VH-VL binders against Putative glutamine--fructose-6-phosphate aminotransferase [isomerizing]. Designs and how they scored, part 7

Target 1, 262 residues: Putative glutamine--fructose-6-phosphate aminotransferase [isomerizing], of Saccharomyces cerevisiae (a2p2r3)
Amino acid sequence: MCGIFGYCNFLIEKTRGEIIDTLIEGLQALEYKEYDSSGISIQGDELESLNIYKQTGKISSLKEEIDLYNLNKNLPFISHCGIAHTRRATHGGLRRANCHPHNSDPSNEFVVVHNGVITNFANLKALLMAKGYVFKSDTDTECIPKLYKHIYDTSIELGYNLDFHVLTNLVLKELEGSYGLLCTSSHFPDEVVAARKGSPLVIGVKGKTDMDVNFVEVEYLDQEEDYLKLNTQTKSSGNVLAAAPVKYNTCLRKSPPFVHNT
Key: E = the ipSAE of ESMFold2; O = the ipSAE of OpenDDE; V2 = 0.75 times the mean of E and O plus 0.25 times the DockQ between their complexes.

## First folded at step 1 (VH-VL)

Design G05 (framework fv_gatralimab)
Fold by ESMFold2-Fast, scan of step 1:
Structure G05 (fold): chain C 262 residues (1-262), chain A 129 residues (1-129), chain B 111 residues (1-111)
Amino acid sequence: as target 1 above (262 residues)
Amino acid sequence: EVQLVESGGGLVQPGGSLRLSCAASGFTFSDHYMNWVRQAPGKGLEWVGQTRNKANSYTTHYAESVKGRFTISRDDSKNSLYLQMNSLKTEDTAVYYCTRGTYVETSGSEYYVASMDVWGQGTTVTVSS
Amino acid sequence: DIVMTQTPLSLSVTPGQPASISCKSSQSLLHSDGKTYLNWVLQKPGQSPQRLIYEVSNRFSGVPDRFSGSGSGTDFTLKISRVEAEDVGVYYCMQSIQLYTFGQGTKLEIK
């Protein structure tokens, strides 16, 4: 079992320490039983950079890992998007390389947390490896950020400059199976993508007025999918939370995800 | 490119010692369980031993046939796995393979599947008088 | 110690025909997590062993879909739906629930 959590602040200044605390508290709220690993991705010290922190063990192990970096926790952000993940091992222990978030490359150009199963990952991995991508984990999830990078680089080479939501639409067209995912990118600062297909994803919004929430229909062989693009520079002040997997999608759609009555 | 390259094999007299090495490249060596598997001439595969990763306290396990005589160790800073073989017997004559332990993430879980997905080219050990 | 027994020990097949290899364990390979820790490994002539199947029926990346694994408990089968010349080699089953033990190997040859 794994949990996914995202937190964005916009038009409300938050320190790095406050952001980290919010992400960790969000993960704790999703816990059913004890987890074996956790990880987060937050903005780094350089403009548009992304950092990943992940560790096996209890949440305290992740906090200790973060503390070893002696981060400036007082650094303020008027806009920020962070993502987080927890995982429980089923057998034989858990290794750090398989923990979420996963990245596209050493520069963290695309960073993803994911719940679900990508049933065509073996074919995608083979194609990406043939194009020079090096996989560090045995997860199906690692194909996703690498696919983002490949499509992004190819679009730039062909003279296109895609919006993050258009890029995500192209990525989702290549994925088969079930998923709930959050993606951030150094190329698209202050934006986070939330997407689901066949796996529950809960998105919470708070503020005084309507937020800039973009929903896009994606067609794969007459199947509908949706994803959420959040812009932290909206006119509405407030915070946005996104969480999965045990709650229904908060947005009722024509084609809701499959949910058994448990 | 993910690869494992063994070295250190050779000829040794019964009762002698040899140290095998395995150099890993193209992946994060420190995250993986690592195994030694051997194959005697014209015979099948036999698991020799395993070392776990740092998250599992570098614990080691051995086949009963080598327990007390062989020692597995690793140096994560050098991306290297070792097999120290003492009190060698003629029955230890084999090609020795270095193999990588496998993890997978599917169906919302992440776990060690206790399989072997990368194999080296092997190094030959001959114990003869 | 878990003993793995393969049948047959050798098999000759004409190209394009199917092949089937049986593997039996001395005790159940079903773990309390609901997974069955049975693997298949292939060694082609003059080459190192290579990955084939994990957890009974899951193919590793790059393994053609003509290979399929099935079974439960103590009885397992590897099938090749249409044998090709490149499939020649020795096939091993391997339990990974209690450390590791291999079967004796089944040699697949072309007629």
Scores: ipSAE 0.000, ipTM 0.442, lowest interface PAE 13.0, mean pLDDT 79

Design G06 (framework fv_gatralimab)
Fold by ESMFold2-Fast, scan of step 1:
Structure G06 (fold): chain C 262 residues (1-262), chain A 119 residues (1-119), chain B 111 residues (1-111)
Amino acid sequence: as target 1 above (262 residues)
Amino acid sequence: EVQLVESGGGLVQPGGSLRLSCAASGFTFGDYAMNWVRQAPGKGLEWVGQIRSKAYGGTTHYAESVKGRFTISRDDSKNSLYLQMNSLKTEDTAVYYCTRDYWGSLDYWGQGTTVTVSS
Amino acid sequence: DIVMTQTPLSLSVTPGQPASISCKSSQSLLYSDGKTYLNWVLQKPGQSPQRLIYEVSNRFSGVPDRFSGSGSGTDFTLKISRVEAEDVGVYYCMQSIQLYTFGQGTKLEIK
């Protein structure tokens, strides 16, 4: 019923307008039935800043919301990772605050779109609220970026400097249920993480000079800890989470069936 | 009540072009994604491509075997679906079916129209 | 691409006896909405394909209750409790989680 979409350009310049158009088109391509909300997250005007745009209603309502910001659509990005989501309310009702993406804090240090169910979210929310996190929605998704922030802050306090993929593994270890997610962070510019458990996810890769689209299938690396393994051209050894840095433009998708993304 | 009627099939030489049409009736055509599915003589069903409703951008998707050669379009005012086939190969010889998408289930099928690619 | 594999590719059944067709997918067809996107389609001799079952076990309107679908993940079964002459044809399983892919088809004949 819900869709997630990610678009990254890497070492190929795209304008903000092109990036927004690609994310919006990706959302439109994922759904042929109506939805009640949508949103995107893209880089802001300042280095490493992230902005969130979301609105209830059709995708046209989101487009209207974005237009109100009078963004510089000609601003170029040589590398950029954006994420997007469409939602039909099942839990949490129809409110702007319940739309994806969700954030960790007012500075958008971690931003997540999610599809599926986090079955232990009540316990995670209680833990995070005890740590001072303020929840604005009544969806289970909001615990994810806040959990990222909590683990990140704790690691820094203890003297660790975690890579985004290591941080994500720690987050996934705490999540139970069946889900797919995309995460971006101001601490890890030009990177996006895609992770899933029990739900299909499609990754498309497009080379700068290639006329063909390369699709990477989701792999289960561990039966108890399901996550994506990115098979690049050379199929490197070791465990790699999907959406690790790549040399090609990458489109990530988790959506209702019968659509493939470039 | 729901009916899908294909037309436009025929004999064509390799490298030629042909356009198939599908006339829909008995439902609100513009609300549904539509598909083309083909069947070569004595073979199984093969999905060809899809076009989504205009409200969702009218986006199209194709099987790898036809990508770059076939184009799907629709005219909601005429309740019609089209398949433009270019650079036809002998392997494209098949009965072509128009199908309506019902949540991904393909719930209604037309009678089919035969395309023969031969010299 | 998701590969759909059917077994057997053909079977002959005495009228009134049960029939069973297996379908296996190369990847799970379970989606995050809790639904499994597996469908069954029937093509009777000389006719267009027709709808049979959607979402593993749901019969379309007009489909007799002698038809039942079951399964989860990657393994699915179509059962006919009592085969009738009208049931002769080729049965296809179809995934609709990533575009559309059909199995090879299982031809059901009467002895």
Scores: ipSAE 0.000, ipTM 0.416, lowest interface PAE 16.5, mean pLDDT 77

Design G07 (framework fv_gatralimab; at its last look DockQ between E and O 0.01; V2 from the best seeds 0.00; counts 0 for: pae E 13.9 > 2, placed apart)
Fold by ESMFold2-Fast, scan of step 1:
Structure G07 (fold): chain C 262 residues (1-262), chain A 120 residues (1-120), chain B 111 residues (1-111)
Amino acid sequence: as target 1 above (262 residues)
Amino acid sequence: EVQLVESGGGLVQPGGSLRLSCAASGFTFSDHYMNWVRQAPGKGLEWVGQTRNKANSYTTHYAESVKGRFTISRDDSKNSLYLQMNSLKTEDTAVYYCTREWLYDYFDYWGQGTTVTVSS
Amino acid sequence: DIVMTQTPLSLSVTPGQPASISCKSSQSLLHSDGKTYLNWVLQKPGQSPQRLIYEVSNRFSGVPDRFSGSGSGTDFTLKISRVEAEDVGVYYCMQSIQLYTFGQGTKLEIK
């Protein structure tokens, strides 16, 4: 069993320390016994950079690992999306390489947390290895960020400029099985993708006040009616928490789309 | 205290077979990947093969030089690792070490080794 | 297979002097997780191999701070700042990014 958790703040300033605390608290809320690994991904010091922190053992081991990096916890973010994962021990899994989040490359161009099973993992791995990708973990999850990278690079080579949600639909078409995932990318710094197939996913939106109606702009993806793109309006600025289970796939953005011409 | 104790080595003729055992103690054997590494007389270290744990379906991997001739297996109930060696060649003469794989994909504990001599 | 090449294959050092061992891989050992899977193993005379350094520069518990590892990509170095008699043995670099391969070993002797 795996738990996934995401946290986004939109137009509400949060420090790096507050963001990390929220992600860790989210993981702790999923804890009822012992976990054999946990990890998070957050924005780095440079614009569009992503960092990963993960460790085997209890969530406290992850906290200790993060503390060793001596991060600037006072660094403010007006908008930020982070993702997190914890895995319950079922027969070990002591290798750090098996911990989530998984990534596509050393620059963290695509970072994924996932629960569930990718039943065609062996075929995808063989294809990606033939194209030069090196696999280290024993998890089926590692193929996902590498598949994102492969499809992204191929699309750029062919002259396409894909939106994150379009890229995600292409990735999802190649995945078989039952799963829930969250993905962030340095190429799409204002977005988080949440996607599921057979596995539920919960998304919560909280505004500044409980006494006002919060509005979230939702856009349906033309090719998949159950995929949604969420944008937070100024009036609806707030925090977004994502955890399994929910009926729709979604893409979270920190800014609204451009106004369509009349 | 972590201990790995190899046994089953000896003298065997070319084309023969031999089965090595490694008895593990002092840790939860079933959680770890296990490896065999060998060292020919006066030569360096050579990785032979790996078995993964139950969570990874006991999958095995082998060095190309032994693939098809050697088989790795394990019995978690006995905390034991095995290496079945068939169609032995003189170049298989070596000290065979049982090694535990740590979470950083490194061999953190090594046994004392058992000597295999393939000679007529 | 990833080929690991060590230089020199042997060296003799006066006690208290530094020693340096180079290791080169036929392809990059940097993985997409940001870690470089280059490790060092020591085998003292008549003994089984023992752990020394993992992921380029991390010393295992009990390894003296006079040992340091460095490098990136395909080029790596193990340094001993002040060689002591107990440091005699054969040092092996090992890649663990794609299964496992060892360098040829570097024999360190005291003059």
Scores: ipSAE 0.012, ipTM 0.564, lowest interface PAE 8.6, mean pLDDT 79
Fold by OpenDDE, look of step 2:
Structure G07 (fold): chain C 262 residues (1-262), chain A 120 residues (1-120), chain B 111 residues (1-111)
Amino acid sequence: as target 1 above (262 residues)
Amino acid sequence: EVQLVESGGGLVQPGGSLRLSCAASGFTFSDHYMNWVRQAPGKGLEWVGQTRNKANSYTTHYAESVKGRFTISRDDSKNSLYLQMNSLKTEDTAVYYCTREWLYDYFDYWGQGTTVTVSS
Amino acid sequence: DIVMTQTPLSLSVTPGQPASISCKSSQSLLHSDGKTYLNWVLQKPGQSPQRLIYEVSNRFSGVPDRFSGSGSGTDFTLKISRVEAEDVGVYYCMQSIQLYTFGQGTKLEIK
């Protein structure tokens, strides 16, 4: 049984150390059985950077791994999104490479933690490999961040500036199977996307005041919206990956900042 | 506007060496795979080789006909693609084109080409 | 290496008449991703090559609708419904499933 955990602070200052502790504590809380691997992704020292720390073994091993990097744990973040994963190896060998989070590329443009099974992984992997992506793990999850990057880069080339939500929808259209997933990106600082199909996902919100949870936008995509058709004028290249219509169970995105109409 | 401009072509003797350059502008060069394609006089197109981007570890691929003799490299800081041609043969005589590749759009832009003549 | 074979190698067409070019691959160009990696490239006289069609039947931006691609597996066809003077040039099929290989080219001329 795998567990995913995300922690976001928004306009509340937290230190890197506090964030790491929170993520680790979250993983510990998920620990029902002996996990054989764990990992986290947090923001790097640069605004548009993501770091990944992962290790086989117990959560204590992850802590030790993190400590080896001598991170400035006192670095404050007014807003930050981190994601975490713990795994009991069901698919792929017990290798560090198979630990979550998985990245799109060495620069960690997209980082994903995932619970579930991507049933069309072989096809996606073949496609992505044909496009030059290098796979490092034996996990089905690794195709997800790479797919993010592929679609993102393609969209940019086509002159589209997609938001993280739209981009995620495009990715999810290509995924088959069951999943609970979290994704962060250097292209979308202080954002995290959560998606589920079949797998359960729980979102908790804590504010200074009893904030109405209504600020978390949950989208149920019943209809295939071709998000790339929105600006039809520059259709230079054919459809992004023509995937079969997938019904999305739940997509969550960060609510737009309250424009205080002053 | 996307532009690709090849240079470095010329006359060279068999066994000689030549370095071609391709100057790219109007797009983020570092994100793209780049290819060389050549065309011998009065003949068809032949793919020569490819260099991938940094994200793909600058991996290179070559046609069998040029493997071991030609080297493709790039300098992203200069938006430049290079083709080092060693041990040139008469069969290497061609117009050499620089082409851009995007993951879904193969060879969407071409340069005007530079002529390489290998003759004794 | 995948070998691409075009037929005919030359074609003379009266303006306004249709043209058809065949391309055969030595192996299937159908990938496991469900896409078929066959492309068409045109080189007009005195010009650099230009893209026409990708994945068998998809026209690039700016390519007139009189151009159409069809086929599957190893057999492909480029059709021009009404040949115009501007269509003169050499047409190449190109596989992109395993690096790149071009057909011999088909020279289209106007009668």
Scores: ipSAE 0.000, ipTM 0.456, lowest interface PAE 12.6, mean pLDDT 85
Fold by ESMFold2, look of step 2:
Structure G07 (fold): chain C 262 residues (1-262), chain A 120 residues (1-120), chain B 111 residues (1-111)
Amino acid sequence: as target 1 above (262 residues)
Amino acid sequence: EVQLVESGGGLVQPGGSLRLSCAASGFTFSDHYMNWVRQAPGKGLEWVGQTRNKANSYTTHYAESVKGRFTISRDDSKNSLYLQMNSLKTEDTAVYYCTREWLYDYFDYWGQGTTVTVSS
Amino acid sequence: DIVMTQTPLSLSVTPGQPASISCKSSQSLLHSDGKTYLNWVLQKPGQSPQRLIYEVSNRFSGVPDRFSGSGSGTDFTLKISRVEAEDVGVYYCMQSIQLYTFGQGTKLEIK
């Protein structure tokens, strides 16, 4: 399942339409002949809301799905983090429910795109179902955002206020197998977390003008865990940035690795 | 034109076995999940079980009432769905329908059904 | 399993008059993807079941616009604005969020 993509604009105004177009262009660069699923997640009309748009089939089917919502594409965002995915099914079939992104709950508190195989999926699903989580998809990925929410809610009940990277580290400790993932959250609206187990992670930075000097602090949160958070909040005012796509694996121009159900 | 035709129903004693078949035509069978649904005489619909497609390793799911007694399988080369029913009980008496499942998470085409009667 | 409960179980309606069928689930049918997995199926006399409505309110192609679905969470309603003779049969709600479960059915008759 090659083809996760993230796009962040920081203090550089972009319209919703421009953000959607950038995410779609990122997916088109990753498109493989045999993939037939795609999706994106972007901020909704409310500042702390996230929306998911996904569809089986080619990227054109995703564009048609998005058009059905008749969104205000001129709505501006001075800062935004969006995620996107194109994949072949690892668990489940050609149903929309099996497409990425996957979310934790109806309010989209946590939204994830993922490439890889979670080998302890059955155990995680059983745990989460016992806690009242409802699974509709056949994919192992669905357990990840639900696990995020379970650990987050538990931490709040116990009186903790975890940073997104700390929460992510706790989630990754419970996952077995391989993964490349991007996670966004309504609880952490200007943040995206990237995590990988294996291949190098590529982060590109693009400035607004030819005269810009652009500095982006990239923080590996735990190099032993192959875990990364893009730290967009450490810069002083006066630097205007555009974050480039984040890719988990190096197989952009190849068939995705074979992945089987677990 | 989508067509689903069940066969293999009949009269069997409690504890016996039957094998039902569903012949599919008019669509790409290998892309679809397939389900069995039954209807006892004068009663409502009851989902029996599902087989997924090849892309999902033909995994199967069953209603609790039939788990361990019924086995669902498919042969994509013959466009056929099967239900092996063992250790049959009188409460298994029903019309058995095969039904197709695709992108909308619902049963969109149904066969005409085959009748299974479990009686001593 | 999720239990689906329909009311009424039988309904006799004068042609041209409205009909309303309630379906309640033992658990929310709202999935974390924001969709609600409640469907309606019709079985006409002597026929196999046929598709009617998906995702609460969406009519399948060929379903007359006099059929409408509504509801959220655990409470759902199928309405027929003007009942016609061809509408007789048994109406089932079906959840598809956790495998599949049907309601008991509601028999619609013309009086």
Scores: ipSAE 0.000, ipTM 0.482, lowest interface PAE 13.9, mean pLDDT 78
ESMFold2 (binder alone), look of step 2: mean pLDDT 93; pTM 0.948

Design G08 (framework fv_gatralimab)
Fold by ESMFold2-Fast, scan of step 1:
Structure G08 (fold): chain C 262 residues (1-262), chain A 121 residues (1-121), chain B 111 residues (1-111)
Amino acid sequence: as target 1 above (262 residues)
Amino acid sequence: EVQLVESGGGLVQPGGSLRLSCAASGFTFGDYAMNWVRQAPGKGLEWVGQIRSKAYGGTTHYAESVKGRFTISRDDSKNSLYLQMNSLKTEDTAVYYCTRDFYESWGFDYWGQGTTVTVSS
Amino acid sequence: DIVMTQTPLSLSVTPGQPASISCKSSQSLLYSDGKTYLNWVLQKPGQSPQRLIYEVSNRFSGVPDRFSGSGSGTDFTLKISRVEAEDVGVYYCMQGIHLYTFGQGTKLEIK
C-alpha cells in the first residue's frame, strides 16, 4: 500500500522551507506505522531543475536526511509544484532504490509518484532496457518516468514539440492496469500532471483565501456519464470553482483554469 | 548474528543434478533479495543468479552461463534459499556461496561459508 | 553484459606502504538516482569473500579508514594508505547497476 500527495502554490509566495514542511505534513497525514519508505521531489536551486529526496523507514528518517543537505529554506517561489510518496509493504525491508519518487535520468527530466499496479510492467521494462535504460528497482513505477523520457526524446527526434498533457496521453496509452500517478518535469515547469485508470484520484485547487491550507479535493467517477454529473454538481454548488475533468487524466496548471482536461 | 549456511554440495557426474540449500538466521529473511555466487578452483568470483523478495514479485535472474539449467527458489517460512542445478558440466565445478543483498544499496553485505560442488566422471 | 577490468592483477608491497588498485567498467555505473553502483569485495586466503566498500566510496561497518574508494563513471580506484599483514588477499570490484559482474580480482601480497 502506497500514498501519494502533491502540493502546488501559485500566485502565493512560499519559501522552500514552507513547501517542504507542507509535503512532509501531507505524508504524515497518510502515514501508516508499517510503511517502509517515503520521498519528495521539489524544485532545485537552478531554474527548472528538480531534486529528489527519499529514504527507507519512517517519515522522520526522510526529514533527517533532508536537513543534512543544508538547503536554503528561505528561497522563495511564487509558483511551485511538489510531489510526495509513502510506501508500505507487508513485511517491510524495501531498499532505497524502491522508494518513490522515481525518475527518468540523473537530471530528473521526469519525476513520478504512483499508486496501483501496472500489469504490463515486465514488457515495458524489457522494451526500455533494450533501448539502454537502466532499472534498479523491482517496482512497476520505475517504468513510468523512463517511458515519459523515451516518448519525449523520440518526439523531439521526429521534429514534434509535445505539450505535457499530450505527452501524458501517449504514456497512458502504453500503461495497462489500475493506477493513480503524479508527474512533474523540468521540461514543463510550473505544471503537474495527475492521471488515473480504474483507481480513484482526488485533485483540486482552492481560491486565493484558502491557498495557505492546501488544495481542495475533487472526486472523479469511473464512468463518463457519472463524471459529467459530478462536474455539474460541483459547478452548481459554488463551493469549488475548479473545473472537474471530463476524462480520467488531468493536468493541473499554475493559474486559472486550475485543472486542464486531456 | 546474521548467518548464512550452505549445504548440499558434493561429487556429481556430468549431466547429473544437485540441489544446494542455504539456511539463513539472524534477520527477516523474506525482506531480502538473495544471490548465489560461485568460484571455480583458482579462479575469480562469478555471480550465478538472484531471487527478489516476494514483496517485489519473487522474480529470478540468472547469469547467461547457467540460464535454462539452474533454478533459484526460496521458502520464507523456513528461512531457506535453494539452487537446483540440472545438466551439470565440468565447468560448473566451484565453491557456491549464498549472499544477501545489501538493503540500503546494490551489493552484498553477508556471505556464507560456501559449499563445494565437483562435477567429474 | 557489463565487463569489469582490474589492473594490476597482482601486486606486492612492503608493510606500511600504500597500495592502489584500478577498476574500469565497459559502461557508466551511474544510475538515474545519482548514485554510482560500484562495490569492492575482499577475499582473504582460505576464507569466504567479505564486504568492503559500496557506492564507490562508502565503507561497510568495521572496515578500517585506511581503505578508501574513489572514481566516477567508468574509472574507479581502491586505495590502502598503509598496508597491514591482515590485508593480504584478492580484491574484486563489482558493478551492481545491472545484475552483478565482478572484475578478475587483484592479488595483494606482502613482501
Scores: ipSAE 0.000, ipTM 0.513, lowest interface PAE 11.3, mean pLDDT 78

Design G09 (framework fv_gatralimab)
Fold by ESMFold2-Fast, scan of step 1:
Structure G09 (fold): chain C 262 residues (1-262), chain A 122 residues (1-122), chain B 111 residues (1-111)
Amino acid sequence: as target 1 above (262 residues)
Amino acid sequence: EVQLVESGGGLVQPGGSLRLSCAASGFTFSDHYMNWVRQAPGKGLEWVGQTRNKANSYTTHYAESVKGRFTISRDDSKNSLYLQMNSLKTEDTAVYYCTRGYDWLEPYFDYWGQGTTVTVSS
Amino acid sequence: DIVMTQTPLSLSVTPGQPASISCKSSQSLLHSDGKTYLNWVLQKPGQSPQRLIYEVSNRFSGVPDRFSGSGSGTDFTLKISRVEAEDVGVYYCMQGIHLYTFGQGTKLEIK
């Protein structure tokens, strides 16, 4: 099974190294002893660019992979949204290409981590392949960022400029099943969307002067397909972390979910 | 033709040690997780442990009943899987099977060896 | 640990009649990749276990079509439409989503 984790800082400067460490620590807290892959997505060196780092094996293997890129870990971000994923090691994660996050295209215009099941993914994949999308993995997750890209491009061609939350609602209408997901996009650089259908999702916000953690279960817009748009530029100074355990396979035990803003 | 051949079974006294081997052929051994499964006389199948492949850092996992006493290892250059059994107990008496584990493209537990018998008695 | 429970533990069938074996898991066996990690294996008297069904309903090559698997989530069934003498043995269900756990086995005999 899988765990998903998101971390945003806004109006509180964090270095790339601090952001990576926070995402890795979030994954370790969600860690199931038997896992075969992990990955993260963070902002790249260029404005509005997104990078993906993922690897099979233990979280330590992901750390080794990231170190090979010789990233500038001192690069500061006043606002940043990152997402992370870890998967149980039994099936599907033996190839790096099958690890989350998954992307829409080589430019990483949309990047997704997800847990749960998309029951109509085979039909969506066939449709997207017919439209020229190239799939690199055998996971159902990969259809999600490609669907985002398809709907986004079509809306632009028709003269619409969709907000990220409206775009997400259109994507969710095409997805069937029970799932939780986090999505970031180079088109929406200071935002992350968190969406669910049938799975719990907890969001917390904690300002610099507020030491208490506030956990909020999100159930707005559509009860079955609820989602939340996070915009780091309009919130009070702080960080936002989100975690969504899989309803059908528990990733967390006695510890509470990691949903707080510090 | 996929073949798994176990060896190394025998009679040992309680507290003793024994090393089992499984020789694999007919497939790319290094791509697969490998498992040991045992069956006590007249009882059902019990998973003993696994070793993962190199991509998963050769991690090993064990059933609680054998944890700390049994060690699984593999040698991909020889297409061989091993089970080192220490501090053997009477309840470890069983036929031990080698079975092919997970690979992304192929089903698991799809090939089994003939088994090797381990008898722990005084 | 995921616990696998089979019912019945023993079944005696007249040749040509159908047989049905149930398998229940303590947790869902559905993975985020859309696959359900439930296998069936058969052990004939005096022989090694042999492959039968993988991922709930897929027959391995060489398995007769009188065998069928079905189910989802936590409840699974193996059905033999017309039992033949060669079908005698112990049938085990097995989960592969969290390491591996076998059911206790169902012994099928001919009357």
Scores: ipSAE 0.000, ipTM 0.393, lowest interface PAE 18.9, mean pLDDT 77

